# VHH binders against Probable cyclic pyranopterin monophosphate synthase (moaC), part 4

Target 1, 244 residues: Probable cyclic pyranopterin monophosphate synthase (moaC), of Pyrobaculum aerophilum (q8zyf8)
Amino acid sequence: MIVDISKKPDVFRYARASANADVKKCNTAVAAKAATVASRYLPFLHPLPLSATAWCKDGKFYVEGIAHWQTGVEMDVLFGVLVGLLGSGAVKIENLRVEIKQKQTTPPIIENVNTSEAPITREGDLVASAYGRMKVVNLDIVKNPVEKGHPIYAAQTAAALNAKRLCELLGGPCPSVQHFKIEIITSDSVEVRTFIKARDITPAPEALFSAGVALLTIWDMIKKYEKDENGQYPYTYISELHLD

## First folded at step 1 (VHH)

Design n05 (framework vhh_h_nbbcii10_fgla)
Fold by ESMFold2-Fast, scan of step 1:
Structure n05 (fold): chain B 244 residues (1-244), chain A 126 residues (1-126)
Amino acid sequence: as target 1 above (244 residues)
Amino acid sequence: QVQLVESGGGLVQPGGSLRLSCAASGFTFDSYSSYALGWFRQAPGQGLEAVAAITGSGGSTYYADSVKGRFTISRDNSKNTLYLQMNSLRAEDTAVYYCAARPYDSGYTLHEYDYWGQGTLVTVSS
């Protein structure tokens, strides 16, 4: 379910997310756009009016978001980092995390304004596999239904639906998907493997995207159990996401 | 493509008034779009800070404590324009003022992202 936030206060919600990635050019425009429309892709995420900025610095990709609304924006900025890196040609993403999130009466100061577009190239094999790993505090919660539903089943469905939709965010041609499968394993962490086959163009970005969507869907569904007393995520992050 | 263009800035004496306008093109202010619209400012040597915001469907407004009671934000959907009425201006209000739209609507072009105007300078000086 989409949980009822109607009784939460309208205050400024701020978050900054980052990930390590080795990319030649940063597609910050795609990242900012993706953050503002994340709820169209993450099934239990609330729609909200978000102002987002993205930038790259010292081998890290950042997305910062602000909204005056009834819910936090951490999932929106995480989604922005994921899509921005995929739009930047990343084949390996490490330590996708929330650096900070705040709820405050006064608006936060934003410092970083930098937008650029990079050409999106689609060269490669017509078959792709991706692997992702997410560290969580409460692994047992992932295995059972929570208020929003069953995290693993929701993640599998969200990944499958979204395997065909990354091109809506990156622009350019959409792969004609012929086959998609996903496996989610809970060991000492949440592990995801995706496999995708396309007829016409490489689905490598879609393999990464669907794995990331699965992990972010689980994070969103369990996030109330992952936050500390200050509403931060001290131990929850996507440690790796890469092509096999 | 989507653009926000500010106007109405200039030099004004302390205690004076100015009205800033933000004209939007490439999208419309309506109930379907769910746009949140706001004004931000940046004083010399300082970071960007929010001044006032108006949310889409509820008409809820926000004001920074420093401007509360002096500034009024409003929108005119028929003119596709956001306004900031600034009264009782003080030297501390001197800044470049930016209009921003926080979109949440599917009417965008393939490469569109969060929208900011280019800024308009407001100088409050005797």
Scores: ipSAE 0.000, ipTM 0.102, lowest interface PAE 20.6, mean pLDDT 80

Design n06 (framework vhh_h_nbbcii10_fgla)
Fold by ESMFold2-Fast, scan of step 1:
Formats: sequence, structure tokens, C-alpha cells
Structure n06 (fold): chain B 244 residues (1-244), chain A 124 residues (1-124)
Amino acid sequence: as target 1 above (244 residues)
Amino acid sequence: QVQLVESGGGLVQPGGSLRLSCAASGSTFSYESSYALGWFRQAPGQGLEAVAAISTSGGRTYYADSVKGRFTISRDNSKNTLYLQMNSLRAEDTAVYYCAADLGYEWSTGYDYWGQGTLVTVSS
């Protein structure tokens, strides 16, 4: 379900997310755009009027977002980092996390950031596998239904749907997907493995994207149990996401 | 426009029990209006600590490690009331206890509404 936020106050909601970036050029325009439309891809996120900016610095990819709204923006900026890195040609993403989130009655102060676009290329094998791992505080919550539904089943469905939709965000040709499967395992962490086959262009970005969407869907569904007393995420993060 | 009023605090000896109540007015505790209800406490000279939380349906609960197995959170939506059953009380449970309502989805000390607090003293 999409939880009722109608009685929550409109306040300024801020978040910044980051991940380690090993890319030649940062596609910050794709990242900022993706953050603003994250609710179209993560099934239980509320749509909201988000202003987002993205940048790369010191080996990290960043997205920050601000909205005057009734809910937080941390999932939106996490999604922005994920898509921004995929649009930048990343085949390995490490330490995707929320650095900080805040709410306040006065507008946050932000510096202007230049936006750049990187060309998108689609060359490679017609079969791809990706692996992702997410650290969580309460693993038992992942295995059972929560108010929004069952995290694992929701993640499997969101991943399958989104394996066909990354091209909407990257602005290029869509792979003609012939086969997709996903496995989610709870060990000492949440582990995801995806496999995808396409007829015409490499689905490697889709393998990564579907794995990332699965993990972010689980994070969104359990985030109530992951926050500390200041509303921060001291433990939860996606430690690795890479092609096999 | 929601008011929360705690009651049930008082003096109790170590090993004793107390039941705290939190009555809401201005809106009902319903599936559509509250994602989470919780109890927080603040001991003298210390910061605010989350104690327990309960989902709108009552089907899911959270407890701090310090109270797990001793405290039980529950709710009665028909009476618009949240409860905290405190058993096997210890001196370190001495604190002002606050109930809080998150009228939507967000877990944190940024809950939308807070009560005024009720004092629990565990001492001889």
C-alpha cells in the first residue's frame, strides 16, 4: 500500500545520498531527473515536487534533494544516485547510502551545481547477471509482511517491471527483453541476484537497475525499523552492486 | 489538532509493574491516520530514548533492547488509546514517559504529536 500522509505537516524535507563512483564522466542530468520521478519506479513512494541536484567529487557520486512536502526524500535521492551511475556507465556501485536527511520549517541553504550530460552507449553481451547486497538492522522484518506488503514479493515484482523501464530514464534504445529472473536471499544481509537476456542490445544496465530497484524497494518498505532516534540510517546501506 | 495525554505514571518498587495509557483527542487512531504510535522516555540528565512502537493495525511492534521482554505496547483504536505495560521494572527505567503519534509514515523523534509526559519513578 501507499501509506496515508495527508495529515502530516508540509515542512522542508532534505536528503543527500552518495555512492562510490568509478566512472569517466558523471551523468548528473540523468541523476537529477531520476530523483524527481522516483515514485514512478519504486511502487510505494509518494509523488512529490522534488528539486534535485547531482555532482561528483573525490570518487563519489552525490544527489541531494529538497521538497516542501509531507514525506521524506531519501528514497528519491538514493534512486537518483543509482540511475545516475548507471547512466554514467558504471558496472560496479559501492556504498550507496543516505548521508543525511533533515526536516525543517525554513528553506535549506544549497549551493548552485553545474549539470552535465554523458553519452549513453549500448555495446556488450546479450546476457547479463548482477549481484547486490544490502546491510539492514532487522533482517527478520524483511522476511515477513509489513504495512506496505511483503518486502521480498514486492521487490521481485518491482524488479521485473523495472527491468523493462530503465531506457525511459536513460533516453536510449530499450533492450528487447526475452528472459528475466531474480533471486532474493536473506543471510546476514539482503542479497539479490538478477539474470536478464535480450535479443538486440546489452541488458547489463537493466541487470544492475533491477537489482538496485529490488533493494531500494525493500529499504523503503522497512525504513521505519532502520532509522535511529534522529531519523538517520546508521547501519542501512547497499554495500555492493555489480555485474557478475 | 491532535492532543495526546499520558496517565498511569507513579512510584513503584523494583520488580513491580505499571501500565501507562495515552489518550488521543482531535482524531482517531485508525489505519488511515497513523502509521506508527510510540513511547519515548527521558531519564534525568539524559537524552530522549525510543522505547516501543506499534503499527496502525497492531500487528507489528518494536522494542528497544533495554525493555524487550519486559514491556508490551498495545493499542485500542475503539477507545483511541495507546498502552505500555511495564513489568519487572528496574531503577534505570525511572524517566518521564512520552507518547507520540506519527500521522503518516516516518519513524524518528520527528513524530508529529507528543504528549506532555508522565513520570515513572522506580525506587524504594
Scores: ipSAE 0.000, ipTM 0.132, lowest interface PAE 18.7, mean pLDDT 81

Design n07 (framework vhh_h_nbbcii10_fgla)
Fold by ESMFold2-Fast, scan of step 1:
Structure n07 (fold): chain B 244 residues (1-244), chain A 125 residues (1-125)
Amino acid sequence: as target 1 above (244 residues)
Amino acid sequence: QVQLVESGGGLVQPGGSLRLSCAASGFTFSRYDSYALGWFRQAPGQGLEAVAAIYGSGGSTYYADSVKGRFTISRDNSKNTLYLQMNSLRAEDTAVYYCATDESGYYWPTEFDYWGQGTLVTVSS
C-alpha cells in the first residue's frame, strides 16, 4: 500500500455579503441554508461544502461563509442574503453587495444572531412584478458572450428555471406558476423586471427571487472583470430589488 | 523546523467514535493564531478531500457536508494541538487523515504550506 500526498488541496475561501432592508423578522436559518445550496439555483456555480452564518444588525442583513474551494464563495453568500431577506418578509432590498472576500490567511468573524421564521402569506392577489438594478464596471461585458456563455441569455434561463423554486428554500407552499416573464435591459446599469402569475398563492417572493437570480447569474459570469487589484467589488452591487 | 504529527488513528466499528490529534512542533498556535488549521483525508483510490478547518484561536469553523453534525474540530493552544472528534463513523470515512496549516494561501491559492504524514482510520466490522 502506497499513499501519495503530492496533490495539494484547494485553499479556504471567505466572504461576507450584506444588504439594506426593512424586515420585521431576521430569518437566519433560511439564509444560511440557501448559501450552502446556492449552486442548485445559480447555473454556473459549482456545489461546494460551505459553512454559513447570518445575522441582522442596524437595518442590514448579513451572510458570511467559509469553504475549501478553488474559487471564491461570494456568490454563495450573496444568494444567502437574497433568500434570507425574502424569507424574512423583505419586499424592498437595497445595496446587495460583497463587503469583503478573503483567502485563508485572515481569520473570519462569525456572529450568530438566531431568529428563524419564514413568513407565509395567502392573498387573493395572484400576480406580482419585481424590479432589480445592478451596477457594473463595464456594461459591454454584460452585453457580449464571456467564457461561460452570454450573461443575459444565461440570466433569463436561470430566472425562468428557478421562478417557482423559492418554496424549496423557505419550506412553505409552492405557487402554481401559470406565467413567467423576464426583461433584462442595459442602460447605465443592468436592469431586470419579472412578472409572475400564479393561481393559488401570491408569487411576490418568487418575482423578487427570480429577479435576484437573474442578477446574481450575470454577476457570477462577469465577476473576474469586476474585481479590483485586491479581489474586491468596489463598484459592483445590486443597488435595488423591490416589488413594482 | 515546522512539523505536524497526527495520531489517534486505528480500526473502529461502524457507529463508533475516534479522536484524532495533530501535535505541532517548531511553532505555537498562540503565535500563529491568524493561520488556518485543517483536517483533510484521502480514501483509497480517491483524491484529497477537505474535512474540517478552524481559523484563529477557536474562531470560525468549516465542515464538509459529509461530516457535518458528526465531526467536531477543536484547538488547544496550551498543548499546541489540533483535534478532530469523529462520531457515528461510517465505512465511507475510511481514509488516511492529514492535518495541515496555511501561512501563505494568498500567493498559493490551491496549496497548504505544511502537512503532517497522515494517520490511517479504518471503519470496518
Scores: ipSAE 0.000, ipTM 0.101, lowest interface PAE 23.7, mean pLDDT 77

Design n08 (framework vhh_h_nbbcii10_fgla)
Fold by ESMFold2-Fast, scan of step 1:
Structure n08 (fold): chain B 244 residues (1-244), chain A 124 residues (1-124)
Amino acid sequence: as target 1 above (244 residues)
Amino acid sequence: QVQLVESGGGLVQPGGSLRLSCAASGFTFSTDYSYSLGWFRQAPGQGLEAVAAISGDSGSTYYADSVKGRFTISRDNSKNTLYLQMNSLRAEDTAVYYCARGYTEYLSKSFDYWGQGTLVTVSS
């Protein structure tokens, strides 16, 4: 006799990320697209079938993601918020965080519809620098190799390799990048500075994007040490990301 | 304007020690963009190799596997000087050593100012 067991339904992976933003438009279509392709930009992230939607409410930008998958989707939705804000013209991003992540037996209902905006206007200096800060539970983990490698060196590499690729997500003109630099330090938090020079149009969004990619790469590499007993992030978040 | 000047190179016997110094002018270690500072070397007939780097505020250090455990990088912000303490020297450490300023410690192309180099020869 062969015992037949009831097939359990696949568990949905759900996450919602948000950040404070002062933007005139909410480019939600860019945010949703970015979330679905985040693994092309974050080196240790797995490609997965993700449904994502974004919205703005009360000075915050939100991205939700849902997948039938073996891993969580929190890094994908964080990347969506970052790119969505840059595609909405943000020059200052605060409190980029995971609000919640869950396993669910049924898909969540998503009421908001993604809307497309025109590409951002590229006005400004041909040199830009950005600063970012991320709060983490234990800085000693960031300073040393983990299973995926050294977080700081991986972050510097990911940022450099992706510095000029933001226009693939935003649409519109791509800056002709002449120079890129990144510095990551650990103080009471993880701090990043980027510097980028372009020939033709301002690389200010790329400076912010590179800093964000570096911080998200570190977060992804240390995330198992950052979760509480419920798999949430009670402490870890990117507190600020802005142009210098 | 911006200059990096290395010193401390010379002839040393295998197993010996040297301390290299890099004096910076035209910018300050304590205030300017939290620059990374690094040491690179070029052995005779070989390409440029990253040796060690230290991030702004001395928060993080990098070492090539070939020198890990033997070399120590440090900075003195009050003296605007970068150091490389080289212990247990080997013949294969013979090279011209360059000091560099940049943001990205792992990429030579991301360093924007270089010193002229100082020769280290490890031989009996």
Scores: ipSAE 0.000, ipTM 0.088, lowest interface PAE 23.2, mean pLDDT 81

Design n09 (framework vhh_h_nbbcii10_fgla)
Fold by ESMFold2-Fast, scan of step 1:
Structure n09 (fold): chain B 244 residues (1-244), chain A 123 residues (1-123)
Amino acid sequence: as target 1 above (244 residues)
Amino acid sequence: QVQLVESGGGLVQPGGSLRLSCAASGFTESYSYSYALGWFRQAPGQGLEAVAAIASSGGSTYYADSVKGRFTISRDNSKNTLYLQMNSLRAEDTAVYYCAAHYDWGSRELGYWGQGTLVTVSS
């Protein structure tokens, strides 16, 4: 699940992360870029507009970032350090940590006494949900771990990660995802329902995409058990995938 | 004791420029290491709006969409001073501008705010 942040206010967020590594070069561009796209790789991390900078000093690799957003930026800068070091040829990383984390405090001057109710959600929040159904030969295989892991748990993780990544494939703006959840039910088939909340643009394509990714992840994990003697799929198919 | 003192506000005509300064004192850590610094403003009858911020090192910056391309935030750590260069000023930029510095050590939120400086854009 991507936790619902729609009730949280935008505040300035700053963090700096570091790690010890002996590297011959400092790939700062890779580190800074990775920090800004960390949510595409960390499945439950919220996307946000981050300004990031990286540098090396005294055997340490640093990434710092600042945003005006609903969530902290510490995971983003940690991811930046990790990827920056790997992009710099590091084979050993030690003490990957958050050095400092800061957020805006309430100002000393407050005059508005007319507002007594906290807003329950942001103006402009957009929602979408999708439904998918996949027919399989044996539902008992889906319900239990296989060689590649548990199909349902893997599908949930893959769907959450990819809810934020369709814009990489299509090109164009990425929705600022505020909430994502997925439900997978085994009935006479594998059923999936996704729900996405975004602040800025409709997440309808992402709802469809994440549902499709969940079903394809399950199919990929169980495909050994779905093939007939000729290596074909006589009964396995996604019978529907649509917006609710 | 930590103090932030703003200066540089005043009356300016539309299309004009002003540079705001925020002088900081009393910090125990290096400005470049310990603190992110920012500018906020409050226009008459409006809430507090984030304008610009600069990270403690490396030059990572944030700008509100309303000021991008017109305002530039910078810092001089040798003088413990934060700047906001405001160009192409508009009537909508009229506000009290506040300098702020924040840190959080182990969930203990600490923040410092200046007293504010008034900027009026009017003919």
Scores: ipSAE 0.000, ipTM 0.352, lowest interface PAE 14.6, mean pLDDT 76

Design n10 (framework vhh_h_nbbcii10_fgla)
Fold by ESMFold2-Fast, scan of step 1:
Structure n10 (fold): chain B 244 residues (1-244), chain A 124 residues (1-124)
Amino acid sequence: as target 1 above (244 residues)
Amino acid sequence: QVQLVESGGGLVQPGGSLRLSCAASGFTFSSEYSYALGWFRQAPGQGLEAVAAISRSGGSTYYADSVKGRFTISRDNSKNTLYLQMNSLRAEDTAVYYCAAVEYTYKDSGYDYWGQGTLVTVSS
């Protein structure tokens, strides 16, 4: 379910997310845009008016978001980093995390949303697989239904649906998907593997995106159990996401 | 290490203008990643009120309803200085004005660094 927030007051919400980036150029415009529409891709995330900014510095990709709303923006900025890196041609993403998040009554300082960039080119194999790993505080929460539903089953469905939708964010041609499968396992962490086959163009970005969406869907569904006393994530992050 | 110093306050007649300055040391405004800036005020016997704020790029600003159309916030990254241009001043604008900086992390108390304040008195 999308949790009922109708009784919650509007409060200023801030978050900044980052990941290690080994890319030649940073597509900051696609990152900022993706953050503002994350709820269209993460099934239980609330739609909200978000101002977002992205940048690269010292081998890291960053997205910040600000909203005056009834819920936090950390999932929105994490999604922005994921999509921004994919739009920048990343084939390996490390340490995707929330650096800081805040909730306060003091009015925010708002940054402008970046403009859109040109689509990436799509050359390569017509089959792709990706692997992702996410550290969580308690794996038992992931294995069983929570208020929003069953995290693993929701993640599998969200990944499959979104395997066909990354081109909406990156622009350019959509791969004609012929086959998609995902495996999610719990070990000492949450691990995902995706496999995708297309007819016409490489689905490598979709393999990475589907794995990332699965992990972010689980994170969103369990996030209240992952926060410390200050509402921060001292342990939870996506440690690796890469093509196999 | 990090210090903010306000200047430009003083006595002014109703309808007059003042320009407040806030000089920063220990960090630089030229860093796109580091600091958003704001002005706050506290009238005698009252709580702290947010007056105006400006994003790190200067592309976005906020103003309290009480000052919209009269006050303008700006920053000069080359001079490491924040400004507040105050026009059409009213007796109700009498307060100690503080500049503040935040490293794009909204803390529980708001801003990370605060100046010592400068007094603005609007009186005939």
Scores: ipSAE 0.005, ipTM 0.295, lowest interface PAE 10.1, mean pLDDT 83

Design n11 (framework vhh_h_nbbcii10_fgla)
Fold by ESMFold2-Fast, scan of step 1:
Structure n11 (fold): chain B 244 residues (1-244), chain A 125 residues (1-125)
Amino acid sequence: as target 1 above (244 residues)
Amino acid sequence: QVQLVESGGGLVQPGGSLRLSCAASGFTFSNYDSYALGWFRQAPGQGLEAVAAISGSGDSTYYADSVKGRFTISRDNSKNTLYLQMNSLRAEDTAVYYCAKDYRLGSYEDAFDIWGQGTLVTVSS
C-alpha cells in the first residue's frame, strides 16, 4: 500500500545519507541520478522532484537531497548511496545510515559539488551471494504486518522484482539471470542473504543490490517506529552489506 | 576540543558597520564538508533567530529577510574562519551573535551542539 500523504504540507524536505566504503574512485554521478529515481525501485516510495548531490570524503560516500514536497527524502538518498557504491565497484558496504533528516519552510543549504564519473566494469564468477544486516529498534515490528503490509514479504518481492534491474542505473550490459533466491531472517537484527546465477556476466552487483533493496524496503515500511522524537534515526542502519 | 570562537562585536551607532569572525579549532573547514556554517542571534529577552548560513563549498547562502541586503556571510576555509559583514546596522540588530556548525535552517532547535560563546553587538546612539 502506498500511504496517503494528501494531508502532509508541501515544505522543503532534506536528508543526507552516508556509508563507509573502500573504493578506488567514487561514481558520484550515478549516486545522484539513482536518488532521483529511487521510487522506481523501492515499491512504497512516493515519486517526487528531488535534487540530489553526492560526494566522497575520508573513506565515506555521501548523498544529500532536497525536495519541496509532501514526503521525506531519506529513503531516496539511502538508495543513492547504495547504487553509487555499487557503481563504484564496492563489494563491501558498512554503516549505511541517515545522518540527518529535516523538514523546513526555508530552503535547506545543500552542497554544490562537481560529480565524478567512474567506468563501470564487471569481473567475477557467474554465481554470487550477498549478505546484509540491518539494526532496528524492535524486531517484532518487522515480523508483523504494518500499515504498508508485511515487511518481510514485501522485501522478498521487491528484491526479486529488482534483482536484474541494477544495470538500468549503472549502464552497460545486464546479466542474463538464470536463478535468484533470497532469505530474510530476524535474529538480533534483520539479516538478508541473496543468491544469483547468471549465464554471461557476473551478477555480484545484483546480489548486493537485491539485498540492499530488501533491507531498504523493510526500513521504509517500519520507519515511523524507528524515528526518535526529533524525526531522526538514532538506532536504524545497515551495518554491513557484502559478498559472501 | 572542538571549539568555535566568535569575535568582532561591540558598540556601534545606527547606520554603522561591524564584521564578526568565527574561528574554528579542533576541526578543519573543507570545501565538501558535511557542515554548513551559520550565524544565529539572540536579542535581550527574546529567542534565537537564524541570521545567515553558508554551505561547505561557499556556493550556497541563506539570509533572514530582516538582514537580506545588509549582511553578507562568507567563509575562508584556508583560515578556518567564518565571517559576517554587517552593514546599515539598526537598533533591532542588538543581540548576542553565535556561530554554529551543521546549521539547520527553519529549525527551532533548543540545544547548542557545537556553538561558540557568542559576541555582543549593541546598536545604539
Scores: ipSAE 0.000, ipTM 0.273, lowest interface PAE 11.8, mean pLDDT 82

Design n12 (framework vhh_h_nbbcii10_fgla)
Fold by ESMFold2-Fast, scan of step 1:
Structure n12 (fold): chain B 244 residues (1-244), chain A 125 residues (1-125)
Amino acid sequence: as target 1 above (244 residues)
Amino acid sequence: QVQLVESGGGLVQPGGSLRLSCAASGRTFSSDYSYALGWFRQAPGQGLEAVAAISSYGGSTYYADSVKGRFTISRDNSKNTLYLQMNSLRAEDTAVYYCAAGPTYDYSEWQYDYWGQGTLVTVSS
C-alpha cells in the first residue's frame, strides 16, 4: 500500500544522498531530473514537488532535494544518485547512502540548474548481470510483511516493472528486452542479483538499475524501522552495486 | 572554502538588545545546504562555549541554558547570512562572539571547520 500521509504536517523536507563512484564525467542534469520523478519508479513512494540539485566532489556523487510536503525526500535523492551515476556510465557504485535529512518550518531557497545532456551511446554484450548488497539494521523485518506489504515480493515486482524503463530517464535508445530475472537473498545483508538479455544494445545499465530499484524499494518499505532517534540512517546503505 | 565575517557587536547597557550578523563570502550558504551554523563565545578569562546552533536548513536549533529564552538563532540562505538576536542582555553575556560553519548540526566546536574572526560584545554601564 501507499501509506496514508494526509495527517502529516506540511513542512520543508530536506535530504542529501551520496555514493562513491569511479566516473570520468558526472551527468548531474539526469540525476536532478530523476530525483523529481522517483515516485514514478519506486512503487510505494509518494509523488511530491521536489527541487533537486546534483554535483560531484572528491570521488563522490551527491544529490540534495527540498520539498514542502507531508513526507521526507530521502528516497527521491537516493534514486537521483543511482540514476545520475548510471547516466554517467558507472559500472560500480559503492556506499549509496543518506548523509542527512531534516524537516523545518522556515522556507529554504534552492535554485534549479537548467542543463541538458546528450544521450548515452551504448555498446557491449547483449546479456548483463548485476549484483547489489544493502546493509540493514534488522534482516528479520525484510523477510516478513510490513505495513506496505512484503519487501522481497514488492522488490521483485518493482525491479521487473522497471527493468526496461531506464532509457526514459537517460534519453537514449531503449534496449529491446527479451528476458529478465531477479534473485533476492538475505544473509548478513540484503543481496540482489539481476540478469537481463536484450536484442539490440547492451542492457548493462538496466541490470544495475533494476538491482538498485529492488534495493531502494526494500529500503523505502522498511525505513521506519531503520531510523535512529534523530530520524537518520546510521547503518542502512547500499554498500555495493556492480556488474558481474 | 567559506570565509565568515561577524558584525553587530558593541557596547550595550544591561537589559538592552543586539543583533549579530555573520556573512559568508567565497562560497555561499545557498549552495552549501549541508552547512550547520553556530555561535560560540569566549568570556574574559573563560574558555570557548557554545551559545546557539542551527541545522543545515533550520530544522533544528540548540541554545545553551544560559541564553535560552533570550537569544534566537536564525539563518537566511538567500542572503548568505546567519543571525543571533540577543535580548535582555546581562553583564555575564560580555564576550567575543564567533560564528562557525560545519557539515553537521552540533554544539561541539569539533564539528565546525570554518570560523569567523570574532566580534566583541560588552554589556556594561
Scores: ipSAE 0.000, ipTM 0.126, lowest interface PAE 18.5, mean pLDDT 81

Design n13 (framework vhh_h_nbbcii10_fgla)
Fold by ESMFold2-Fast, scan of step 1:
Structure n13 (fold): chain B 244 residues (1-244), chain A 124 residues (1-124)
Amino acid sequence: as target 1 above (244 residues)
Amino acid sequence: QVQLVESGGGLVQPGGSLRLSCAASGFTFSHDSSYALGWFRQAPGQGLEAVAAISDSGGSTYYADSVKGRFTISRDNSKNTLYLQMNSLRAEDTAVYYCARYSDLWGEGYMDVWGQGTLVTVSS
């Protein structure tokens, strides 16, 4: 028989995520907020108390987070980068990755304190298509059910359910979505295409957001098979995410 | 011609140790430092399984849950050789082991060069 063991205490969890993007102003306030509520949008992510900050430097958008908790915060900060860039008007995101994640008994120090906002514009075509690509260590894990379910089916569901919800994070007008389609293909990487039609304002940010949500859902579901001995992601990242 | 050649396979008893080597030719680890390398295996009647991977600098490693704590991946860039140290071997580790080169981050495929494989048999 198995005897119950004492639960291990909380430790401080730290992560920093980044992506390359060409934006004129960085909406760092929405990025930090999105990181703290990522579990409301990623179906298998647990809610946790998170302190997050965001900043831009040398053509990159960064989010870092700290929590005194039992789980890592890498998915939370990745989500923050995604939403922060969409809130900054990005139409092309490259190399969305976890730069580092750590756990330690002493609290880490965050020195990058930056809160700024940028206005969001919603002019453009009423139809939008997005394409995303994610590099992974083992594609066979993506194709089959894992403990939490089938990654592709979960990603399709998460993307569809959350396609309309980006405006809740950005605080601007919400498109009246009339049609949504998603396709996920596994070849040498994980590829996603989304198509969205709206009645009133451009759904281009929502097309990008739903593609990103799909890829992050897959990453979250397979992450135990993607980490190295130190819990880092040496090969897993979203290499491109852009409008078609 | 770019190629990878495995060696070091053989018969070993359960609980034993074995070290595999993968020699690269046609490219250099020091000049093509953007390339990550990995070990994969295929047991009789089973599909291909990723075992371990190592970054171009050797600073980051990945291990499948089935081998964590037992296997160690390493590279010697001066010798153009990748290694897999296998400890505490189990019957379930019996497989043909392949080394592979990962393509760069903007390449067409994830893995673009494979070795021919070396057989590891764990049996008494």
Scores: ipSAE 0.000, ipTM 0.103, lowest interface PAE 21.9, mean pLDDT 80

Design p01 (framework vhh_podentamig1)
Fold by ESMFold2-Fast, scan of step 1:
Structure p01 (fold): chain B 244 residues (1-244), chain A 117 residues (1-117)
Amino acid sequence: as target 1 above (244 residues)
Amino acid sequence: EVQLVESGGGLVQPGRSLTLSCAASGFTFSSYAYGWYRQAPGKQRELVAAISGGSTLYADSVKGRFTISRDNAKNSIYLQMNSLRPEDTALYYCARDSGYWTEFDYWGQGTQVTVSS
């Protein structure tokens, strides 16, 4: 379900997310745009008017977002980082996390940063597999249904739908998907493995994207159990996401 | 540590009303969803009502007759039971969610409701 936020205060919501950037050029324009439309891809996110800015600095990819709305924007900026790195040609993403989130009555100041586009590479095998891992406070919450539904089943469905949709965000040709499967395992963390086969172009970015979407869907569904008393995420993050 | 204490049960005649209360302690009340279960002799425990934030859920057998509510200031949940029937006779339990608003843990000791003349 999409949780009822109608009774929450209408104030400025701010968040910044980051991940380690292992790319030659940063596609910051794609990242900022992806953050604004994250609710079209993550099934339980609220649509909202988001302003987003992305940049790279000191080996990290960043996305900041602000909205005057009734819900936080941390999932939107996390999605922006994920898509921005994929649009930058990343085959390995580390430490995708929320650095900070805030509520305030006055508009936050976001630095105007120059954005650039980097082309993605569509060369490779017609088969790809990816692995991702996410640290969570309590795995028992992930294993059982929560108010929004069952996190694992929702993640599997969201991943399958989104395996066909990354090209909407990156531009260019869409792979003609012939086969997709996903496995989600709980151990000391949440682990995901995806496998995808396409007829015409490499689906390697889609393998990574579907794994990332699965993990972000789980995070969004359990996030009320992951926040500390200040509404921050001291423990939760996606530690690794890479091609197998 | 975690305590849920039910009260308000008793013997009532068919067609009458009862209000059950559940007092919670040992944790942050506002962070959880809550449910009311009942168990009649020789039968399995069944969920009759649940509340998560402002959202409620009712079993078909009690829909329109029972109302669940919460009072965060008093760390309590309530079950208002109207138009009681003999088949409502059971031990009623208060429960805290385990991460899903229809799956609960931390059962209290229960409060007996008997509907008869």
Scores: ipSAE 0.000, ipTM 0.102, lowest interface PAE 20.1, mean pLDDT 82

